# Ledger of designs, part 1: VH-VL binders against DNA polymerase sliding clamp 1 (pcn1)

All scores and structures are predictions.

Target 1, 249 residues: DNA polymerase sliding clamp 1 (pcn1), of Pyrobaculum aerophilum (q8zty0)
Amino acid sequence: MAKQVLTYIDAKEFAYIIDSISVLVEEANFLIRNDGLYLRALDVSRTAMVDLAIPKESFEEFPEVEELRFGLNFKELKKLLRRVKKGDKISMEFEEGRVRIKLIGKSVRSIVVPSIEVVGEELPTPKVVYTAMVKAASDVLATAVKDADAVADEVKFEASEEALIISASSDKGEVEVKLDKNSELVYEFDVKEPASARFSLEYLVDITSKTSKISDIVTIELATAKPIYLSFDIPAGGKISYFIAPRVE
Positions, changes and structure headers below are counted from each chain's first letter, unless a header gives other numbers; antibody chains aren't numbered by Kabat.
F, E and O are the ipSAE of ESMFold2-Fast, ESMFold2 and OpenDDE, as the mean of both directions, binder to target and target to binder. V2 is 0.75 times the mean of E and O plus 0.25 times the DockQ between their complexes.
Where letters were taken out, [cut] stands.
The coordinates of atoms that the task and the answers printed are left out; those that the model quotes come from them. Centres of patches stay.

## First folded at step 1 (VH-VL)

Design E0 (framework fv_ebronucimab)
Fold by ESMFold2-Fast, scan of step 1:
Structure E0 (fold): chain C 249 residues (1-249), chain A 125 residues (1-125), chain B 111 residues (1-111)
Amino acid sequence: as target 1 above (249 residues)
Amino acid sequence: EVQLVESGGGLVQPGRSLRLSCAASGFTFDDYAMNWVRQAPGKGLEWVSGISWNSGSISYADSVQGRFTISRDNGKNSLYLQMNSLRAEDTALYFCAKDSGQTSLEEYFGYFDYWGQGTMVTVSS
Amino acid sequence: QSELTQPRSVSGSPGQSVTISCTGTSSDVGGYNYVHWYQQHPGKAPKLLISDVSKRPSGVPDRFSGSKSGNTASLTISGLQAEDEADYYCSSYAGSNNLYVFGTGTDVTVL
């Protein structure tokens, strides 16, 4: 009857990860396998997907299981995580039908939440070949997307051999952000073929705002009229990634 | 036109290995996931394995996990299936199947829009 | 092995309608709108007939239609013709190690 326990060393980073996921979904299944923690979920409109993969090496304690699935409602989890302090660890102990979650610091704060069953998870990865890849400062993307949101409901990404252009235009105004390949804010630039696609700002503003607190670097992958791929490396190991369907051109 | 041509099938003894190939033409091979599907004589279809466009996502049916290895060479427009520790129940016609490609996220999960004619694998002594 | 249940055979006369059921669970047919149908003539490769429950590919006659209710998907062939005599397989995304599961197959005979 030994409890299965998962302990992550940076509770504040974990809180940002949960915040980033909860932009798309209010509840989701986590999957623990022998090699790591995984989560993949589609938003209700099925136009945005979040993909989380954290290797077992990123955890101080990790369950010894072939497979363990547990669903959580993020509203309750986020209430606990609002209390997180720098230096806290987060621990999850799995019991029948429930999860005991602890914030471990100078004191120990805990909550027990029901494990819920979320049907329809375990989604495959969207199959896209990308023609453009840019690694850049994540806060620049977050700012560009926020500025676009002020004037429009959708944003256009254009990659050329010289630059990535993020723009939006409406009767309320026009914004454009140009990331030249030689900019100090661009770390890698690989455009094999120019790419252009438009996306709804519905989730992008919150996604990029939350994820910029996890990683200073974003990897942006584009292809003409294809879903955008945004990937953020987690400092303790692993990735949180997003696919967002394009608007019709 | 889209064409998928399988090869490498034949008669093989139990416990031995065989490698299947699929040559693709008529579409941008590295835009799409590829799959292997088999059909035993007089029986139905069984999905065997799938590989994403960049080989980043690979999956196997429980019946072949640990014995078969799927791979692709995008420079050669080719899909492969390395079959080890073959059993009598692996006897089947093996089809190469192209996954679909669309613009919405739902449409990227795929169906098999084109199939090859198959290559016959017979596992018998 | 096939995971989705189909009738072994259905038969009809030219001009009649036949319906083929495909029954799974809430983790495949009931959980997703990723049910597909394939037609296979003797000695030939399967051909995509219906995708995503009810979407008809270019070149497929409109007498073929698909639907889903709960854990059961259905393929209906109206105005049955001699060339419709074939094996029909449903398929569903399953979301596990067996990402795609096929039905047991249905032999359609035109009498």
Scores: ipSAE 0.032, ipTM 0.434, lowest interface PAE 4.8, mean pLDDT 86

Design E1 (from E0, 15 letters changed; framework fv_ebronucimab)
Fold by ESMFold2-Fast, scan of step 1:
Structure E1 (fold): chain C 249 residues (1-249), chain A 125 residues (1-125), chain B 111 residues (1-111)
Amino acid sequence: as target 1 above (249 residues)
Amino acid sequence: EVQLVESGGGLVQPGRSLRLSCAASGFTFDDYAMHWVRQAPGKGLEWVSGISWNSGSIGYADSVQGRFTISRDNGKNSLYLQMNSLRAEDTALYFCAKDEQGSLADFYSGGMDVWGQGTMVTVSS
Amino acid sequence: QSELTQPRSVSGSPGQSVTISCTGTSSDVGGYNYVSWYQQHPGKAPKLLISDVSKRPSGVPDRFSGSKSGNTASLTISGLQAEDEADYYCSSYAGSNNLYVFGTGTDVTVL
């Protein structure tokens, strides 16, 4: 037998991951399977979903279990993670009804937090057929979304054969960001057919701001009037992704 | 406990209209896509129409496009099918069905895991 | 409009295996992994047996299995039992105009 322990080498990166998830929810269930760590959560309005998948190979230590589910309150977890320094590791040891979390650096800091039971349905993987995919600099998306937020409460994404256009318009003004397929800020561009959809800026500003600290690259997938898919590769392995429902026309 | 109950079927003359209803219970209705599927007596299944959780995505079979309108009222946990310009070939048992995939999913992406008992529509002179 | 092609009927004895094919095109069965299979007993609503080509819902025996190769999906029923006598339908997402298509149906007879 072995203790059930999970160790992640970059505690600062882990803190950014938690910050990104907490944009949508105050608490959520983590799921450990034999092949990785998973989390899926839907915001209270059921219009945005976060999906986290980190393979076991990304961890220094990984528990030997078929399945282990544990819920955490992100407000409390963020208080601990506020003290993370560059070079720290984070370790979680699972006990009955609780998780012992250690920040391992020049000193070892240890806390024990209750494992909570977050009530909710098992959320299925969204199956959306996308017609456009653009891989680009995440900071460009974050800036475009922030600029849109200054003039409107929603933003439009339009993908064509030649470019991705992110725009917003209201009585306060207009903003438009055009990412041509040959731009130095565009790394991959695959548009099988044009796509257009509008989204609320309510979550996008914070999501893109926080995820740009995790990954320098974002994968954007679009289809007309479908949820937008934003995926960010984690340097240590895995990804954090978001589905955001479109505004109805 | 998860249930779908159809109503509104009956005998109707060609060229007339009929409105079907489907009452959902036992699940979070506004988190799932919904479908109408029909089966003519002694024949196979035919998909008629589908609608996403927020009514943002709607599809119709070519045979009913322009004549039928699907809609939903999430506050009442109800799905509807407004059938106009009915034809003899629309005669069938009409099933309401829930898509297995919820949470922002395309209404065609999963199987249909919950079905009602159906409501019979007979279009005859 | 097109329907997915299934054999009209298939028969077997108790304990045998039977396989039902479902043939479409590259714009439905061949283009997506969204194939489902349904069982329908006379006078009853259809029951989902398989979704996503090969995924079994809770409560469906592992005697039912699904697969896909190119434009053809298959449902295999192993250890055939009398209760498996029913009509079986495949279905697939067809993409264009948000279309969803059913197969022609197969009558399974347990001899």
Scores: ipSAE 0.016, ipTM 0.535, lowest interface PAE 5.7, mean pLDDT 87

Design E10 (framework fv_ebronucimab; at its last look DockQ between E and O 0.06; V2 from the best seeds 0.00; counts 0 for: pae E 7.1 > 2, placed apart)
Fold by ESMFold2, look of step 2:
Structure E10 (fold): chain C 249 residues (1-249), chain A 127 residues (1-127), chain B 111 residues (1-111)
Amino acid sequence: as target 1 above (249 residues)
Amino acid sequence: EVQLVESGGGLVQPGRSLRLSCAASGFTFDDYAMHWVRQAPGKGLEWVSGISWNSGSIGYADSVQGRFTISRDNGKNSLYLQMNSLRAEDTALYFCAKDRSEQGSLSEFYYYGMDVWGQGTMVTVSS
Amino acid sequence: QSELTQPRSVSGSPGQSVTISCTGTSSDVGGYNYVSWYQQHPGKAPKLLISDVSKRPSGVPDRFSGSKSGNTASLTISGLQAEDEADYYCSSYAGSNNLYVFGTGTDVTVL
């Protein structure tokens, strides 16, 4: 009874979280500790890394364990999560080699999936001293990245004392989006030193699109020619964040 | 100017050891991963070994695993290859190469490609 | 470790285009966007020609282009010139245990 079950009150929010992680990986290990739920995963090309941390206080039920590790394939989990309705809860009951996953609403819908061993490298947090930070509306970033994708395969982020400029250019055209420090869509702006870096659009479009369904606010951290750090506060508590390696040159 | 200069090649008998050195200049050596690549006479390129900026990640080709040891001294801007139990098939021109993989990013765990090469040092293993 | 498969030789007349294939597996070319191409003239060290599948380093003419589909990368030389006569090698990061692989090499001859 109890202790081996976690219950998240907002199944729809949980589904968005899984969708956001799934941009990078099809399967990953979750780690339950006495203080929360954690995940770190690296995409197959080792270009992008996702971190999830949800404190135990964000769960309606949380297991009493020192540590519980389990791996899930997201393909099967996402099939269940497509059936989420407003007001549904999601519950996970951990059994030997299996996880029972329930959507709890007017009725209970469930599947049992295997707990798998996901083999992959764990990376330490990149050692970056960031010189620029911008908090902005997340849909503004998602739109800017999508516009860049229409003309190029990479995007440039430039932070100055006055603005964050997101731009792309190619033979097909040019796009520039300026987030002025005084814009109503920029909530915090802290640039200690100008920063400039370029990134592949391969993951950025989907990352920003999916995470904008979780949080209205993105925190963007930059340093010249270093990985970009994107973080999104989860409304029910916790954070999902990404490191994305810069393109060389 | 960015430059890599290999040394330490020569004629050696099978079963003996040889140590190659590569002196780097013109860039911040301890920011980048480094490689040894060899080319037997008339043959193609063969990757031998790679080492991350801090020596925390090292790889070897199967053909040299257990016999060769890559190392670096960031204080001297130098890369090394200790070659033990040499065989005739180790005869090749050995290149030192700088990878584009830089510290302080996700790139520490990847080899992005070799943008600077030395001219090579010849190793001949013959009885 | 395997090597990546390239044709032994390719030839073309000045001004024509030639394409060199580089075939690997899902554990290297198919799994990563860290494919490079190198040009090597006789008696010289290799020179980086293409990185990250399709990116030209500064100083490389725009007649060189790279692409990838599935487990196969391609180098195209458009407007072939006499100085393009050389050996060409592809390479890729190869996943676990920090491995790296080269292709078998392609001799490009300008007729």
Scores: ipSAE 0.018, ipTM 0.437, lowest interface PAE 7.1, mean pLDDT 87
Fold by ESMFold2-Fast, scan of step 1:
Structure E10 (fold): chain C 249 residues (1-249), chain A 127 residues (1-127), chain B 111 residues (1-111)
Amino acid sequence: as target 1 above (249 residues)
Amino acid sequence: EVQLVESGGGLVQPGRSLRLSCAASGFTFDDYAMHWVRQAPGKGLEWVSGISWNSGSIGYADSVQGRFTISRDNGKNSLYLQMNSLRAEDTALYFCAKDRSEQGSLSEFYYYGMDVWGQGTMVTVSS
Amino acid sequence: QSELTQPRSVSGSPGQSVTISCTGTSSDVGGYNYVSWYQQHPGKAPKLLISDVSKRPSGVPDRFSGSKSGNTASLTISGLQAEDEADYYCSSYAGSNNLYVFGTGTDVTVL
């Protein structure tokens, strides 16, 4: 009988991945297939989607299953993983109605949590033809949206042939961050057509504050008045990505 | 009063074209995805086509793909269905329906179900 | 496109409960939480009865309830009344290429 266990070497990184999911959704399913771990979910307002894909090769141990769907409360899981230490491994053993989580370091800590019944959702990603793509340091994006959040509740992204401009303004002040295509913090710059859209800072601040701890690089894709696409490569393999709807009012 | 009023139906010969219109009132038309759904006499409901609030996302049933074109004019609060190369099997009552999806959210890329329906316009394709 | 499978008819007496199943695939009912149910009286347009698997729109009595397990969604009508005699259709978002699909329909008779 095949054992239903996954083990991830960097428990702290895995905790950040859980945290990055919990920012958008309280409950969702992990989908485990023979080639990897997947999760895709919309937030309750249908404004943002998180899409996670981690290949089985990123794990020290991986379940031998055709398909296993396992529902979890990510807000509760986030709390349980809050005290994970650098150097710990995490192991999750899936049992009927529960999961046994082991944090393996100088000591072994074991936690059992109930499985949640979450109705399956395999939504396809939004079908957007993007006209601008910028790959840059993720911390620069996190800092830009944090600065914008100090003065406004929405932020504008403008991509041109020469630069990506992230700006916000209100009665409290104005913020503008310009990422020139030749900046050492810009790794790739491909703008086929100028693009401009505005987004809620509430979503961006929460997402980028967690994902910048997972990945040093962000891929930003834009099209005028379309959802922004943010993709973060996971060092051990795989990626976590987000679609966030634009503000149209 | 929230209303959808279809028009443009009638008797038409096979191979010909017909254009259906749907006039919306009582809600912000350009906030929602819209659908065309048909029902052949004595038969069940069949989804025909759908269009997002900004026309950026459009879908068609396999049975009409390449023959029908859905479009909208948000300035006129109107939805249209251009039906070309009509066949006897296209004979049905055609309903205009509003989706529960809204602009400003990712719901514009998905269909959530129809909460407002028109009364339908009858299309009869026969020789 | 594949239609969702419903029984042709179900029947019950006033005050009883009936359940209508709606079976699809992992690419529609099983894949998404966007299952709706519609009630249609003869000569009338369909009326939305349940959305998002189990959510009742305002004005719909709580004797109508929805659920889903795997690839099958269910509508339960408790406390059957004469006015519930109608055709009932399920529907679901069907994913790829912005598709949507309806069930084959079920005729409910109150005996």
Scores: ipSAE 0.250, ipTM 0.658, lowest interface PAE 2.9, mean pLDDT 89
Fold by OpenDDE, look of step 2:
Structure E10 (fold): chain C 249 residues (1-249), chain A 127 residues (1-127), chain B 111 residues (1-111)
Amino acid sequence: as target 1 above (249 residues)
Amino acid sequence: EVQLVESGGGLVQPGRSLRLSCAASGFTFDDYAMHWVRQAPGKGLEWVSGISWNSGSIGYADSVQGRFTISRDNGKNSLYLQMNSLRAEDTALYFCAKDRSEQGSLSEFYYYGMDVWGQGTMVTVSS
Amino acid sequence: QSELTQPRSVSGSPGQSVTISCTGTSSDVGGYNYVSWYQQHPGKAPKLLISDVSKRPSGVPDRFSGSKSGNTASLTISGLQAEDEADYYCSSYAGSNNLYVFGTGTDVTVL
């Protein structure tokens, strides 16, 4: 069989992607299809889901397969990715029972890791009809969430025709961040019906902080008492997105 | 002991309405999605409707869409099915069933099966 | 929504193995690993036997096993016993506004 190779041009970006995914899981299965690289995983509590989709066009080299599944432990992968320099490429060579991962720059560093099969279920996409969609600067969301985390363990999202309000309150204090639909930091604003929901900050702080390093824009989709949907476009192509289960109000 | 008890069934004429109830006990009711499943005499199982723990997600079978309304009262550990415009083909034993989906997790949108069933209440629609 | 297709009946002698198939589409059985199996004795409520294609709830004997290939899920009953005589239904996440779809049911007879 011909050697199957996957090469992502920007290893640093890939490192950020792995960092973002690893917020929820320590290991996960990747799926290579004829059109791209995919990953979907739930955290252990099943309160958050991450979804990765990178089209084959984003890769310099892409395997010619119908389907190839492989699992990776992100702790091991991150050991290599910590050495990433600007301009480096990352390449994965798939062998029987193992994957050779190469960091290609001024020098070539490589590790061989077992191709593991992570135990998990095939997850469907949550079926949610969202009534509010806001595209905004990702760092604004990250900051708002971080501020909320300083005072509470959960955060409230409220979308109206005029603004998206992110708020939190406890005996420690109150935080409110208002994103007006006319703000320069809001790129798109579409609220068909007002929406309100609360979410745990357990993963949200890390999700937003890590993903903001990948994308400057976040798409927030909200519906009352429904999972929030956060999506981030990857500059090289593709998308990383999250579902977070709502808390009881 | 985990238990579901249906009530409210009976004989009704076509076009009439009936309201079914299901009383839950032995588990944290508001942690789980609930369903109604029916079985016509001598026939198989048919999913009728489902509702998430907080009523935020509701679904109906095509056969009952627009006629039936599922609801719940978590304070009373009760599930309800309001059946309007009843038809002969609605004649069946109606079961309430507990889903494995849990509150506070994305599992409320991933239904893994129904692990607790009531004994059912019989609804007969006839002229 | 269409029902999942099951054989009308399956029979076997005590101690034998029988398999019940459940065929759907890429939108249900083939699309997700959310296949469940239920056992129903006459005049009784259904009982969950298998969830998530192959997982057994507590209390279900290991004689019952589930699998899936493509659009077809299978329930295998090994070491068939007299008490296994019942109707068996598969179900799946339907992926469209419908949360569940059931199979047509299979009557298992122990000879």
Scores: ipSAE 0.026, ipTM 0.566, lowest interface PAE 5.6, mean pLDDT 90
ESMFold2 (binder alone), look of step 2: mean pLDDT 91; pTM 0.941

Design E11 (from E1, 14 letters changed; framework fv_ebronucimab)
Fold by ESMFold2-Fast, scan of step 1:
Structure E11 (fold): chain C 249 residues (1-249), chain A 125 residues (1-125), chain B 111 residues (1-111)
Amino acid sequence: as target 1 above (249 residues)
Amino acid sequence: EVQLVESGGGLVQPGRSLRLSCAASGFTFDDYAMHWVRQAPGKGLEWVSGISWNSGSIGYADSVQGRFTISRDNGKNSLYLQMNSLRAEDTALYFCAKDIYEVTSGGTYSYFDYWGQGTMVTVSS
Amino acid sequence: QSELTQPRSVSGSPGQSVTISCTGTSSDVGGYNYVSWYQQHPGKAPKLLISDVSKRPSGVPDRFSGSKSGNTASLTISGLQAEDEADYYCSSYAGSNNLYVFGTGTDVTVL
């Protein structure tokens, strides 16, 4: 049959997507279906899940398959992606048991990596009824989380009808960031019921640091004592999303 | 032209208090986080304390935690450091420094793009 | 508090290159891409030289460059000039213990 090829026109953006996934896992399975590219992975402590969905229309070339699975080790992939230059395209050609990856620019650089079988369970879509949603500038969230990391190991998100408050405190200091519903940094604000939950900063710092390079806007969804949902739209189409379990009593 | 001018330093006895001020001009003061950084005579730089543009985020170095209090007055374009229970090891030139990041609208990066000339604090006898 | 480790001094002749290392841990230099470098001439305030590991502010000559590998950041000064004789400090965001940590400082001598 014809060679199955996936080509993404912005290799630098693809590198940021890989970086954003690799903060949780060192290897993962990608799934190509007739309508797009998908990935879902859970970190080893089962605390954070990443969900990636990119429609086939975001690709210059897309495999014409019913289903194709391939697993990659991100350590090796990131070595190649360190060489990416602005304007480069990235192409993946699927062969039996291996993937040929090309960076296409003024010159063509290629490497062949094994397609691995990443062992794990099938991950269902989390079923959470969220009571609060805030769409805001992603760098505001990243900065708030970084500031909270300066004083504590966990951060609290509190949504009320008037504002989203992100706070942390310890004997080392305190941080409070208040995003009023009418703030110019808040693009959408929909709170049906107040929500409050606490989360580990170790995940949020890494996630928001990488994802703010992909998207200027973050969608935050909250419910009391439920996982936080963070969603980032990819400029070329699709989204990368995270579910992070709350700290319990 | 960005200018930061520190004042309030001097000779002070151990256990006493001193208040430092920093007057800012040449930029929109209430858009930026501000910091205090010190340098003991003949020694290197040490971060002391920082405060966000709206005073919502405040941090302290372990060496001064519980003794120093940072504050700002955006209406007067001024930064302050209240230093209590002073020790000989607090002897240093104290710099006021401007951060590039703003807590609610800035980037994810933090560094000190402008510094004042410093004010000398000597804690002795 | 723990400081980032720099060599006490480096020296070179005009036109040569020198490199200053800045070694920390996975909780500062290795954990973030928020490394900055400052130049301080005797009796003067520090001045920003490099931000975000390798970004050069407007007005800083391209002879100054920064990089990072693992827990070590480096500042390279190519084409050394007499006016480069100064103390150089690295700094990194460090998270919850102390917001920022500075290096021990390096005295650059132009022979």
Scores: ipSAE 0.006, ipTM 0.445, lowest interface PAE 14.7, mean pLDDT 85

Design E12 (framework fv_ebronucimab)
Fold by ESMFold2-Fast, scan of step 1:
Structure E12 (fold): chain C 249 residues (1-249), chain A 122 residues (1-122), chain B 111 residues (1-111)
Amino acid sequence: as target 1 above (249 residues)
Amino acid sequence: EVQLVESGGGLVQPGRSLRLSCAASGFTFDDYAMHWVRQAPGKGLEWVSGISWNSGSIGYADSVQGRFTISRDNGKNSLYLQMNSLRAEDTALYFCAKDRGYSYGLYYFDYWGQGTMVTVSS
Amino acid sequence: QSELTQPRSVSGSPGQSVTISCTGTSSDVGGYNYVSWYQQHPGKAPKLLISDVSKRPSGVPDRFSGSKSGNTASLTISGLQAEDEADYYCSSYAGSNNLYVFGTGTDVTVL
């Protein structure tokens, strides 16, 4: 292989992206194509899938390859990324079976790690016809989910023509957050048909906590008894998204 | 075919400076990381410094950090080591070595020069 | 930083096998499969003998073999010959704080 370098300008943002992915898995395959960087991973219980797409235009330097796959174990990467400071860049230099990862700031810190072979199945995009879409402040979702987690192990999302309701109830208490379509915290609201589904809180708390540090806006797509779709636009370009399977009756 | 030829060594007094050069031929110089490795008389090998293909990654052994500067000129197929604040313990034969890859660290030194002797004494 | 530990010397007769150990820590030899070995004859530059724990470069006789177990890498020379009399050095990737480390060296003597 020829020289291949990938440089992302905001290392702190990249650290949050890695943290968000590592909620589901400890290792994953990245795919570099001519148009961008991609990653898709499914948790061990097969209930949550993360999908990352960052266009080549989001990078200061991008490899010139038709396709390059590399797998990383996030423990070593996260150790380096714990040292990230505002203003740092992150760079990856790819070699046969190895990658050098650098934090570039007032000093340069680096680690060289092997590219691992992460064995897994092909992960197709879930085929869901969504009937409700709400674009809202990501902090509101993160707070609602955190509050729900204090009283229950699952949370219900209900979309109607007037509002999105996020609720949870148990013998320990109940919480309810109502996002009216006219709320200043709701940026877009498009409900073609009412939708309702319940989800486990086991991943939602950490996912929404970490992704709210990446994006101020979340796009929520719902259909009755279908996986919820959560999408977060990355300020430098691109998107990190999640499909989370519903709890059934 | 691959050749690395070091030069610039000699006798120098403590506290002064010396610059080493390595002329490379027989391979595409700007595709590979390069290193300096030294060996004190009668002693073992010690890695001193490494530089990636484009000078974007540079590393130093703790013993020389802050005093030595590695650099390269890809247009001249040359590697350099600027040695400042020299100490008696820097006395060694200095080898130029080619990395198998374009970034240093995980690979190995597949070709070595014959070395240039640096003696630091009063 | 810290050097990898090798025995100062090993010796054998022609045709015998000798093994040289190279002991580090979980942060270098034990943590990675990036151990290389170098042969150095008196007055000469080192020559790559083994890469990536056990891989032989073109031109290196198959009498030389490498292995690793835990924090210790080993170089074995089978069918020992007079020209194998030399110093042998191991080397390993050592992580983010000290990227490259060599062993203390082993003198191999052939009767």
Scores: ipSAE 0.000, ipTM 0.437, lowest interface PAE 16.3, mean pLDDT 86

